VHH binders against Profilin-1 (pfn-1). Designs and how they scored, part 37

Target 1, 132 residues: Profilin-1 (pfn-1), of Caenorhabditis elegans (q9xw16)
Amino acid sequence: MSGWNAYIDTMTAAAPSIKRCAIVGAADGSVWARTEADNVFKASEEELKTFVALFNDVTQVPAKGADIEGVHYVVPRTEESLIFGKKENTGFFAVKTKSAVLIAVYEGPNEVAAQVRKAVESMQTYLNNAGY
Below, E stands for the ipSAE of ESMFold2; O stands for the ipSAE of OpenDDE; V2 stands for 0.75 times the mean of E and O plus 0.25 times the DockQ between their complexes.

## First folded at step 8 (VHH)

Design m2 (from v21 with L50V; framework vhh_4orz_3; at its last look DockQ between E and O 0.70; V2 from the best seeds 0.00; counts 0 for: pae E 3.5 > 2)
Fold by OpenDDE, look of step 8:
Structure m2 (fold): chain B 132 residues (1-132), chain A 123 residues (1-123)
Amino acid sequence: as target 1 above (132 residues)
Amino acid sequence: EVQLVESGGGLVQAGGSLRLFCAASGFTFSDYAMAWLRQAPGKRREWVAVISYAGDTDYADSVKDRFTISRDNAKNTVSLQMNSLKPEDTAIYFCAAEYSIDWGDSTYEYDYWGQGTQVTVSS
């Protein structure tokens, strides 16, 4: 799964507000790749298992929110393959591909969110087209 | 016409309580997350609390356990109960509505804003 690190780098580089990223298995939340070093994505396997399961019924997520790295995020709205959350000056975007969930945690004002979304959705499209 | 109208602001002593209200009209209130933000003099507007359309809530660390956000979808209102107020809570408090994921096309952080209500906490 070492090849997945390249996609982490791509997403992280796409927007300066993106601080941590992870690519995990959509089925079980297993970590395929994550940001390391100074910006380690810290979500546990158990937490990620719970997180990816949110995509089984996204309509319920706004009622419960989402937890990533031990942080609770309110989820204002969801789409079929998109979950995003907000907490103060931070947030996350998570998108589901055919076999993976891409997670990007960002820091900054709301204005940066659009760029973060674009980054993860671009990767989503790429991976989907590649069969992943 | 979309409107968010805040009320309930005023002067209160430190340790006191205040309840803010926001009345919404002109849009499908129940589809929007609602938030309270505040802006103190010389500071940037900061996030205070949010409530999803489904009732999930979260708070800034600075107000956690002191403030409570709630909403009434039948009345198109969102409220902020503020307890144990501190002088540093002094600010203009804004009610805001959020639906869109894409903030890039708008200069605003949220889809709709109120005009704000002044909260002053004296020491």
Scores: ipSAE 0.684, ipTM 0.853, lowest interface PAE 0.6, mean pLDDT 92
Fold by ESMFold2, look of step 8:
Structure m2 (fold): chain B 132 residues (1-132), chain A 123 residues (1-123)
Amino acid sequence: as target 1 above (132 residues)
Amino acid sequence: EVQLVESGGGLVQAGGSLRLFCAASGFTFSDYAMAWLRQAPGKRREWVAVISYAGDTDYADSVKDRFTISRDNAKNTVSLQMNSLKPEDTAIYFCAAEYSIDWGDSTYEYDYWGQGTQVTVSS
């Protein structure tokens, strides 16, 4: 949907260090929108089902980490609706809304992670307030 | 006051082994992910290894299968076993702790850093 693609653009504009991101259904990981072209978000159906299920109990995630796009991330922390993962010079923030999971993968020094979190959580709040 | 104190560094020959330790105090160690980073002369500080509070680990490609990170939450320590050392592993090694993700408009940083321990690998 054209409206969902606009949310992708909003997040990437707010935090240029986001290199790939997606909005997926919280129940099944179905892709509602994703970055495309040079920055294709390439998670498989199986990966996304497994990934969104992490939000069923975020307290278990640091013990096993999280895999997206075939990359393993160590998860140093979670909150009820947020998972933060890290790998070398990259990381992700994922947040759950009422109906969706927003996933943003960033690249660059750890110093940019605050901008990424702010962008993703701002969108999380917006979508929750809109009923999504 | 929070303190991270590294030890176990030194001079070793290529092919040798060292074990680094980081002793933590002044915070709830078992809630934190712990990392080892290193900085060689003329290079940026780089990530070496990380361990989540619950034991999941990852490593930089350059040290994978040679280095092992582990933690002991009862003793508030994290360690780095370094095997098959190469001259390229020569660096100051830092331990770091990570928990907070609410940084305001600041750049992301580890919550706490050690002062570092020198590892020198000679050929």
Scores: ipSAE 0.310, ipTM 0.692, lowest interface PAE 3.5, mean pLDDT 88
ESMFold2 (binder alone), look of step 8: mean pLDDT 83; pTM 0.835

Design m3 (from v11 with F101I; framework vhh_4orz_3; at its last look DockQ between E and O 0.69; V2 from the best seeds 0.00; counts 0 for: pae E 5.8 > 2, grease 27.4 > 24.2)
Fold by OpenDDE, look of step 8:
Structure m3 (fold): chain B 132 residues (1-132), chain A 123 residues (1-123)
Amino acid sequence: as target 1 above (132 residues)
Amino acid sequence: EVQLVESGGGLVQAGGSLRLFCAASGFTFSDYAMAWLRQAPGKRREWVALISYAGDTDYADSVKDRFTISRDNAKNTVSLQMNSLKPEDTAIYFCAAEYSIDWGDYTYEYDYWGQGTQVTVSS
């Protein structure tokens, strides 16, 4: 668990707009690591279980959106291992690895989103190569 | 040629209602999320409402329970029903279409914009 915190720090540092992050089990939404202190990732276990299940059929997600930390996000579109959502000056990117889901919640104008995606996808690639 | 044409704006008294309409052409409308944004004088453009191509919706906190965004993919239209209007809702309202993030340019802006329609709410 302590090792996963390093990846949280890496993602958070990769883009200033990233405010909260979590690494959770892809199978059950169990929290492996999350941002804490002033930027606590607050999603419940039940919510995360529901969230990670979205990856079972990403094609349906734009119809119902995604909820994180009690906040509803419209999901404009999805990719096989990517779900992103939008809200007023906020959003999230979630990517799926072999065994995990990485979630980054960001705040800022739309133009920062690409940097956030790059951060989480870089971590995705790293973890996939590491077997996770 | 891509076109987004807003209509339905005007002058209304506080507490009144307006329905904005946006007609789209020149692109595959059903693949795009559609949004309404507004810009008041001297203020930054702000997000008002968003609807996915599949119909999921969300709203700015300031307009929740008052505004309703809807779309008709068969007609290539998106609308914004505005109820219980307030003077602070006064702005130019823009219709915008969003397909994907331009990751190469580090942008996540809307792909297409209308010219906007003026909404004025008097006290």
Scores: ipSAE 0.773, ipTM 0.888, lowest interface PAE 0.5, mean pLDDT 92
Fold by ESMFold2, look of step 8:
Structure m3 (fold): chain B 132 residues (1-132), chain A 123 residues (1-123)
Amino acid sequence: as target 1 above (132 residues)
Amino acid sequence: EVQLVESGGGLVQAGGSLRLFCAASGFTFSDYAMAWLRQAPGKRREWVALISYAGDTDYADSVKDRFTISRDNAKNTVSLQMNSLKPEDTAIYFCAAEYSIDWGDYTYEYDYWGQGTQVTVSS
């Protein structure tokens, strides 16, 4: 397994509507890998630290929403290890593994959200089974 | 049976205010996000405002600071206070409810829509 960037490529290939994504440490929000170049994932370290802490109590997230890349998203509902955010014609899915949080920001109509979720959750399952 | 019924639309002068209401029945309202959307003649339906089941809100940039979405879970209603109205706000306004991200149902589309209420803003 040569690096974390391969997982970024796998998710973006599985769901082309993903415009930016990242793998960050669950404890501190440190960036392990992200989309770069023309589609850089732009969240600051301070924002990511706040973001991953949402998984400490996902039941509070729908009341406050979530911010990523300076954009506020309404969070309609959460699962134990998943946060889904919406804003207009865009959204994000974030899932927690044992050690990491995977974040995928997509653009497009709501019909593409299911594909994005499946891509991110497939990777979540893979990393959890690998001990991450 | 699920119903969303909008009311409060009408004709108003530019700069005026209007409050829309949406009454919901037939589902567990307090568990759903609610939205207002609008459609002007010749335009696609566009999102206006969204409120999560727990009360967080967001707005389209074109209405931010002028419109306020709110909900009353005891009355199963969502409302849209519309201030500083402009002719560009003229549209049919729709109330919608968003399905949860339960694994049994793989849709992120709005599950329920009302039939709409006309808002007309004259200069």
Scores: ipSAE 0.122, ipTM 0.550, lowest interface PAE 5.8, mean pLDDT 87
ESMFold2 (binder alone), look of step 8: mean pLDDT 86; pTM 0.872

Design m4 (from v39 with A33S L50V; framework vhh_4orz_3; at its last look DockQ between E and O 0.86; V2 from the best seeds 0.00; counts 0 for: pae E 4.5 > 2)
Fold by OpenDDE, look of step 8:
Structure m4 (fold): chain B 132 residues (1-132), chain A 122 residues (1-122)
Amino acid sequence: as target 1 above (132 residues)
Amino acid sequence: EVQLVESGGGLVQAGGSLRLFCAASGFTFSDYSMAWLRQAPGKRREWVAVISYAGDTDYADSVKDRFTISRDNAKNTVSLQMNSLKPEDTAIYFCAAESFDWGDSTYEYDYWGQGTQVTVSS
């Protein structure tokens, strides 16, 4: 029903390796949209609140990692509006827009990561240009 | 020349302990995440543990609470303390370095060691 669901579908469809996605409020981690059905994004609101707060100081994130859906990810590096993590053959990319955080959880070898990043960053650019 | 050299492997009885070392040279060690992987006979290489440049760690479920990964950036070394070893831990253990430069994602890791044999007898 939410218009944000369309963006979820777009990100999920951008790469086969992308399994789950979420769009949450950058300020409080509130869920605006998420993948559902067979690939439900399962992060709690409390977890997401903590997660989005990582963007307040990304330089510290590699020391602590990031937790999504109860899974701990090592964060090898960060950028001002980008946090990504890895765990075995899985990982996530999270990008911050003006008002939102976009999260994509993926499964696959390192080769697929570039495509996942491109997908979320493309959406980031689109939403930023739209004022979100 | 980039080098990763593992040491500390050997034969140990079940329940015993080993400490593996990896000495790195030829690259900016402190900028890389370091990982240990292992390959048992007839099995695929599997991830064991990782430590970010900043010290965050993660482990495979099969070794969690038994293995500890650590690094010393001053000495360009990464270690794997292996406790409560099981026969299932028998494998060649590899040290690997990853910079996470997605622009060149041709390999899983940027650099590999030659491996060190760990054998756990029952």
Scores: ipSAE 0.757, ipTM 0.883, lowest interface PAE 0.5, mean pLDDT 93
Fold by ESMFold2, look of step 8:
Formats: C-alpha cells, structure tokens, sequence
Structure m4 (fold): chain B 132 residues (1-132), chain A 122 residues (1-122)
C-alpha cells in the first residue's frame, strides 16, 4: 500500500458499506488518495474545491446542500468538522482534519450510516493526532 | 405527543394538480428534515421528496419538475405541490420527519403520519 492509499483501505474495511471514498486536501480539494479501479471516486477537481470550502462555514451548508460526483445531496445536519449528506438510500459523511477532508459515500439505512460516521471520525482522530 | 397529520388528498384527473399539507406538533419542527413518501397498492413505500431544516430540497426522478416540497416553520407545516399528475402517482402519501440521530437507531425517519390518499384517474 503506497502512502495515503492504506488509509482508504482502513476506512473501507471498518465500514464495508462505503462504496467510494477519498482523502483530499482541505485547502484546495486536491486528491491525496481515493478508491480506484472498479469503484473509482469520480469527483472533479473543481467540484472538490467547492466541496472542501463548505467547511469554511458549515452553518450555511444545510440551506444549499452539497454536490459530490455530480450528485446533489440534501445536508440535514452539520457539526463543526463534519458534513452529512443524504440522497434516497445513499449518503456521504465528510470530516475535516488539520490538513485534509475525508469523504465516504455509502449506501444503507441509519445503522449503516452510523458505522460510516464512526469509521471516518476514527480516521479523522488518527490523522489529527499524527499532525495532518 | 408527536403528531404528523396529512391532508389535501383526493381524486383528480390526469394532468391535474393537488396540494398536500402535513401539520406537525409535539417536537421542535424547525430542527427536522421533512420528507414525503408514497406507497401504491402492492408496492413498497418509496421516497418522493425531502426538504432540509434550512430549506434545501431534492426529489425522486419520477416526480422531478412536477412536484415541489416546501415548509413553513412558523406554522409547523410541510407541503407538497403536485402538478401534471399521472395515474402512476396514485398512492397513499406519507409525511415523515428525521432528526438524524446517528447512533443506535434502526429507523430512517423518527416520526410518520398516517397518510392521505391521492388517486389520479386516466
């Protein structure tokens, strides 16, 4: 596993309902790692730049929602370093670390969503403690 | 006691319009995302539209551009304007609320109404 890709594997192993995920730079949305090959995370550079900027003021996000991979998600709730989006029976969790944003796109009901949230927040804590 | 009460259903000819209302009580309405779902005879309940507590909306592809969800936090109501109705829209329509408690819950929505019938004749 080279560099940041191991953290992708850790999150998907912790929450198997994650269909796609990425680690991107918090300042500019640059992709540090993502799911690849058969289930590639397909968000564009411009979409990711817009997405990570949502963390500059999470209080405004529920009014406008969030777009990932060309899909619009209603954002029913945010926290200081977390954005949760829903569309039908799919959704995403995104968390911000000191220098990165972790994005996980999943499918399933609330129990599955709780597992996804736990996986991304555990990695958030790990990366913050490691200085990222 | 939490209550969600739907109204405004009825019989309408294809191409017509109806407006559904959902009156909410017993919880802090402005903290909840609200949704409309529907269930046709012999089919599972399906999502139709959602509105976040702050006003962003999304729709099922089958109703996009024909239906409009809206909310009035001062009156604790959510509504669904349904235009260009088709026989396929015939169903019981349910109002639902979700606080997004992310721990331990099995349910996608915290509260449900009892539903209102919409019947679209050809």
Amino acid sequence: as target 1 above (132 residues)
Amino acid sequence: EVQLVESGGGLVQAGGSLRLFCAASGFTFSDYSMAWLRQAPGKRREWVAVISYAGDTDYADSVKDRFTISRDNAKNTVSLQMNSLKPEDTAIYFCAAESFDWGDSTYEYDYWGQGTQVTVSS
Scores: ipSAE 0.234, ipTM 0.627, lowest interface PAE 4.5, mean pLDDT 87
ESMFold2 (binder alone), look of step 8: mean pLDDT 83; pTM 0.832

Design m6 (from v11 with Y99T F101T; framework vhh_4orz_3; at its last look DockQ between E and O 0.59; V2 from the best seeds 0.00; counts 0 for: pae E 5.3 > 2)
Fold by OpenDDE, look of step 8:
Structure m6 (fold): chain B 132 residues (1-132), chain A 123 residues (1-123)
Amino acid sequence: as target 1 above (132 residues)
Amino acid sequence: EVQLVESGGGLVQAGGSLRLFCAASGFTFSDYAMAWLRQAPGKRREWVALISYAGDTDYADSVKDRFTISRDNAKNTVSLQMNSLKPEDTAIYFCAAETSTDWGDYTYEYDYWGQGTQVTVSS
């Protein structure tokens, strides 16, 4: 799915704080595309399988948090198609589309979060409209 | 009126312990994640600890295994137990209410802040 790399590039370019991104299958966590090279997205297939399963019941996620790339994040709250986590000067936003989960890991102070959310939600909207 | 009031700060020797408290009022405390942040002189405010409304916790690497954040939703309080304190822990410590569970828009800022309590760790 080399075509998905373009969406990775788009999300990564949307905000300087976004460091790593992945597009994975919503059903099984299979990696469709991810950032590579110096900013490789390192989550394993098994971890991603567990992660995407969080969207089956987002209401429970704040109780146990979310793990990405071996890092634990506190999840302050969730929405039906949105899970975000926070850690020291880092965090992630994950949004679910019809068939995929988009994950953006960012680095920076809390002020950068708004831009990251906007980036992933914009991509979410685009992909949903495209049927993905 | 929303209010967060910190207490428990003070002067302590290195290696000592201190427990901070934050009393919240004026909002649905149990719907918010709560955080402790600190700001040392001449430095940016930094994240220390976070606890979700459901009790999941995480910590800055610099305080991990030394600090413990906890909350009591019945009393609308959040606390920070600080053990093995170091001079570099000297700062004003702030209590903040993070994101609500009311499914509103997430902002990059905390919703509510206390005025802070001074913690000074002498060598």
Scores: ipSAE 0.713, ipTM 0.866, lowest interface PAE 0.6, mean pLDDT 92
Fold by ESMFold2, look of step 8:
Structure m6 (fold): chain B 132 residues (1-132), chain A 123 residues (1-123)
Amino acid sequence: as target 1 above (132 residues)
Amino acid sequence: EVQLVESGGGLVQAGGSLRLFCAASGFTFSDYAMAWLRQAPGKRREWVALISYAGDTDYADSVKDRFTISRDNAKNTVSLQMNSLKPEDTAIYFCAAETSTDWGDYTYEYDYWGQGTQVTVSS
């Protein structure tokens, strides 16, 4: 079986502006899959544990922002299962499923961000329907 | 009617300072992240600074340590203090507002935009 890496490939194919992404456990931030090689998603276990805990109360996130891969992002707003971070002309979308958090880091102007959001939300829906 | 109105632009010598203001009306200002963007002649519009509704900030590398964004939710204003200005800071500066609902079937960067204010930095 292809395993979790196939879902990484699906998201990056759906939104080419995604430069790095990962699927991590919602409870502890453990990495289930990530982009590798030239575009390796580099976040420490401690950083990911802190990051996924942001979903415990998304209303607190805009006050402090979010850090991933050692980069600070301002979080303009959140939704119940979505955190959107911005830095210059880059950003991330993170969505929570029942068991996982999907993280996609993209580059480009805000006009490409809609494609990234749609890719991660489509996968969010798929994984939720599959019981994850 | 939603309005964002910039002010405070003008001509200034290199090394000088300006403070830009943006007055907002017609929406719930305290729910929005606010940004400053700029567009120099012949260039694409670029991001300068962003402030969340709760006060977290970030800046483009080219303006870090020289520019400070701040907001006053009671007065519905956002400002940009610009110090140590350089000729490359010459641009039209725009105030913009964003929510998490910016993304639809068509692409736009921010929900609301001001008309812009010109900043010109002379050698």
Scores: ipSAE 0.163, ipTM 0.570, lowest interface PAE 5.3, mean pLDDT 85
ESMFold2 (binder alone), look of step 8: mean pLDDT 83; pTM 0.837

## First folded at step 9 (VHH)

Design ua1 (from u46 with L102T; framework vhh_7pa5_2)
Fold by ESMFold2-Fast, scan of step 9:
Structure ua1 (fold): chain B 132 residues (1-132), chain A 123 residues (1-123)
Amino acid sequence: as target 1 above (132 residues)
Amino acid sequence: QVQLVESGGGMVQPGGSLRLSCAASGFTFSSYAMSWVRRAPGKGPEWVSTISGSGGSTSYADSVKGRFTISRDNAKNTLYLQMNSLKPEDTALYYCATGGPTPPPLPGEYNYWGQGTQVTVSS
């Protein structure tokens, strides 16, 4: 079984500017898969539990921002199942499916961000269509 | 290098019990949710159970609720599955994996993970 790690590999292959990436449970923020070694995604289970709870009311997120890996990101706006943030030239995209939250941290300008968003949203669509 | 080694399978009669173990290495075990997944002869993979990294939450497939218990020992980097009241339909190769419920396969990807441990419930 390739498991959820195959999804990490697919997203990072589609958008090489992803520095760190994780797939976590939507209910509890538990880590299902993440990048490792030099690219290890280092958020704690407690931080991720707080983060996935943001999807319960995304309208509150722009006012307070979001914390990932101990880094505070400014969240300029949200969509129903999408939270994204910026910190200088670094950013993230996080999307919620029925069962999971996919988080990709990247570095680069707006054209790089667009590629990362497409990769993450493509996986979101695939998982939702499969009932996840 | 991530390595997962399953053990504890065997042959039992219906109503019997087995405890499976999964020894993990090459990653920060306590940071990952862990799952048991099984594949019966001629069937696709079926997710069985998941436990969070801390062990604070667990979930089970409807087919095993009340009979199986998932647990972990983070100090030993070991995942367990206690299987009680075994039925012939529990006969399968059992695999451990990082993550939650079994994801759908991606184009070009296989669902086989490691060697697994064989559980046979004979009647």
Scores: ipSAE 0.520, ipTM 0.755, lowest interface PAE 1.5, mean pLDDT 88

Design ua11 (from ua1 with P101A; framework vhh_7pa5_2)
Fold by ESMFold2-Fast, scan of step 9:
Structure ua11 (fold): chain B 132 residues (1-132), chain A 123 residues (1-123)
Amino acid sequence: as target 1 above (132 residues)
Amino acid sequence: QVQLVESGGGMVQPGGSLRLSCAASGFTFSSYAMSWVRRAPGKGPEWVSTISGSGGSTSYADSVKGRFTISRDNAKNTLYLQMNSLKPEDTALYYCATGGATPPPLPGEYNYWGQGTQVTVSS
């Protein structure tokens, strides 16, 4: 499948430890693309609307954490346009571009987390440079 | 297998109306934002309108704002575009797509478009 799903495929190829991934609208959290079938990204539209609103002030996020797919993650800190969290052996990285938010959920040790972050940030840079 | 099939295009005079339909299958339609995108002869794709999965938010290109209305029927897996006050400038092939914007091409890739539905506005 091409379109926005090609971007999902690119990120998962770059970091195979990504278990589930989505591209959602920055304004409303609407799903543009996501992993499907056995890897389906299961967040509701209501949850995603709440999640993307966290980027309005990332400095408040560590105090309350973040919810993705009904799982509450501890967010140790944030960076400009980056929210990440961890719960046991599961973690996520979410980055905001002008028009979109990229969310990648992974499982594995710290070496895995570094590769997932690199893949998501590389795509963020590409989309920002393309005007998205 | 994901499929999107557009219909409802035709020829109409300036000031007329048309309603386009997009029949979706092979994915959880209600979970995805849907867009209408058009391509006029000699031009690249132009985004027209987007609706969220629930239908709770919509957005429109400035060129069609106030004239076009996007809607969806999630029970029927169908996307609609009601086009009123049509202008010759609206003449294009119209496509439906998942997502909120026309994706940019990846390095080394080319965009592929399906058949679409032709709208011609002419006196």
Scores: ipSAE 0.327, ipTM 0.690, lowest interface PAE 2.9, mean pLDDT 86

Design ua12 (from u46 with S30E L102K; framework vhh_7pa5_2)
Fold by ESMFold2-Fast, scan of step 9:
Structure ua12 (fold): chain B 132 residues (1-132), chain A 123 residues (1-123)
Amino acid sequence: as target 1 above (132 residues)
Amino acid sequence: QVQLVESGGGMVQPGGSLRLSCAASGFTFESYAMSWVRRAPGKGPEWVSTISGSGGSTSYADSVKGRFTISRDNAKNTLYLQMNSLKPEDTALYYCATGGPKPPPLPGEYNYWGQGTQVTVSS
């Protein structure tokens, strides 16, 4: 069976507006899989460690925003296990599972954001059900 | 070595009920999600239901929602599928399956499968 990269392919196929995405460890932000080639996800190890720690208390995130790939995003609100943000025509959705954090960066208006959210939440459900 | 052994299949009339069991061994059962997948004659595999390792989350295919209930007993390393209001279209070979200690495959595929148990709904 293929490794975690198959899950990246599944998410990007479900929402073509995803420009870059990754699956990282919830405990430390270690990359398990990410988009490659023209769409390589470029966050640093330290940035990802900081980012996954935001899930320890998502209620504090709207006050300070979130950084992904060196880009600062405004986070208008959060939900339990969900952080999302906007920066002009770009945005992201990040969801936490039992052992992973899924991060998807997209470009486009609010209509494509809904599709990206659906793809990420579907994968979150699948991985939680698989024990991850 | 991971082993999955299904039982409980049989013949039943439309509207009847059956309970399938799957005995698991060779891995830390409570740490991994378990699924039921079926294959009807002349069809490809169809995912039926999944339950999380703790049993706290369940999901079902639209075709079985409200009729089937997935459950597990982690102390006994056993997975169950309670099937009520059975229909002829539920006739299939039923497998228990899991990703086990490896990353799970894509939806509808699994690293570990049982041998299957036949369910026939007729007459």
Scores: ipSAE 0.014, ipTM 0.180, lowest interface PAE 7.9, mean pLDDT 84

Design ua13 (from u46 with L102R P107E; framework vhh_7pa5_2)
Fold by ESMFold2-Fast, scan of step 9:
Structure ua13 (fold): chain B 132 residues (1-132), chain A 123 residues (1-123)
Amino acid sequence: as target 1 above (132 residues)
Amino acid sequence: QVQLVESGGGMVQPGGSLRLSCAASGFTFSSYAMSWVRRAPGKGPEWVSTISGSGGSTSYADSVKGRFTISRDNAKNTLYLQMNSLKPEDTALYYCATGGPRPPPLEGEYNYWGQGTQVTVSS
């Protein structure tokens, strides 16, 4: 039984530049799956609850930025169901589905960011089509 | 490395009760939501209930609301499902899982839930 961890494996295989990622509940930020061990995704439940609530009005996020794993990211803009941020050579992409939020933290240049975005958006589409 | 071992199933008459347990190891149990999923004879897996890592949030399938209670003991790395007012329709193999509702199958993935624990509601 692969469970939700198989989805983490699929995203990291599609974009090897993903350093850490997680799949969390859209309603409460509860962790469904995450990278572990040397690549452990370290956000607290309180931080994740706050983070998923940002999807209630993504237009407010660029003014405030977003916090993931205790790191404050500049969010230059948002799209419906997409929040992404940058801090030096690191960044994240977070996408909301019907039931989940997928968060991927990466390190690297813009070419790497594009690959990570494609991986999380592909998974978002797959899960939405499956009713998640 | 993640291991989940279900127990507590059995045969019971309609209206009876059972308490299922899931012993978890190989991961930081309190950091993960946990779910119960069941597979009835001739059917695919059906999500039953989910509890957040802290235990502060729970959710249930409409078919079991008011009858089943999910709980966890993070000090013992154990997930529970208290099943009351059991119906013949609850007859299934019950599995615990990390995370939320059972995800859809991925391309090339096998749907294998391990052994589970059998619940049979029959006279």
Scores: ipSAE 0.113, ipTM 0.515, lowest interface PAE 4.9, mean pLDDT 84

Design ua14 (from ua1 with P105E; framework vhh_7pa5_2)
Fold by ESMFold2-Fast, scan of step 9:
Structure ua14 (fold): chain B 132 residues (1-132), chain A 123 residues (1-123)
Amino acid sequence: as target 1 above (132 residues)
Amino acid sequence: QVQLVESGGGMVQPGGSLRLSCAASGFTFSSYAMSWVRRAPGKGPEWVSTISGSGGSTSYADSVKGRFTISRDNAKNTLYLQMNSLKPEDTALYYCATGGPTPPELPGEYNYWGQGTQVTVSS
């Protein structure tokens, strides 16, 4: 109830193909906000701490992939401040801001992946401009 | 009852240094991310810096990056802001703030604020 849930709502409204989503601290993986109830984001604190540390050097990630919610994703490549992965018809986009990492898990073909990426990158820009 | 008490402010010349402290009580300090927020006369609040509960992670506003260092001593329930190379533009009332383990959407939405400590940078 810190108010960060409004950003979750904004991203899921912009890309309805997002199944689960979270905003976490960039340095420690602490959860700031996440989807709840039937769409609860289930990653453990230990997993998130490991995941956000990947942004210290994104170029190493394609060799090993990434784990989110106990699921191992193939990461085909990374961009500066962007990690994305795919496993069958499920995927994720994660972007780093100054203080946060936004993670969105989606299901569907490449067309819906593009919508999810746009939503996550738009929020990244907004939060960076807000000093986060 | 949550209490935050800032101290360490004062008057300093441009290029000088000050260290601010925030004494926290009434909650499990190590479980909460802590922030410094400042307010200059006639202006809105500006987020300055945040540190995670463990102290393992810090972030800074672009205006203070490289000059300010945030730190914490969880054994003493104390938050610090080391301010170096101070500029007249850093003149403001400085608050320590927390919204819990999660930072709020905007600096003005913090649930807990201390009374502030005044920093004046002038020649």
Scores: ipSAE 0.000, ipTM 0.108, lowest interface PAE 15.2, mean pLDDT 81

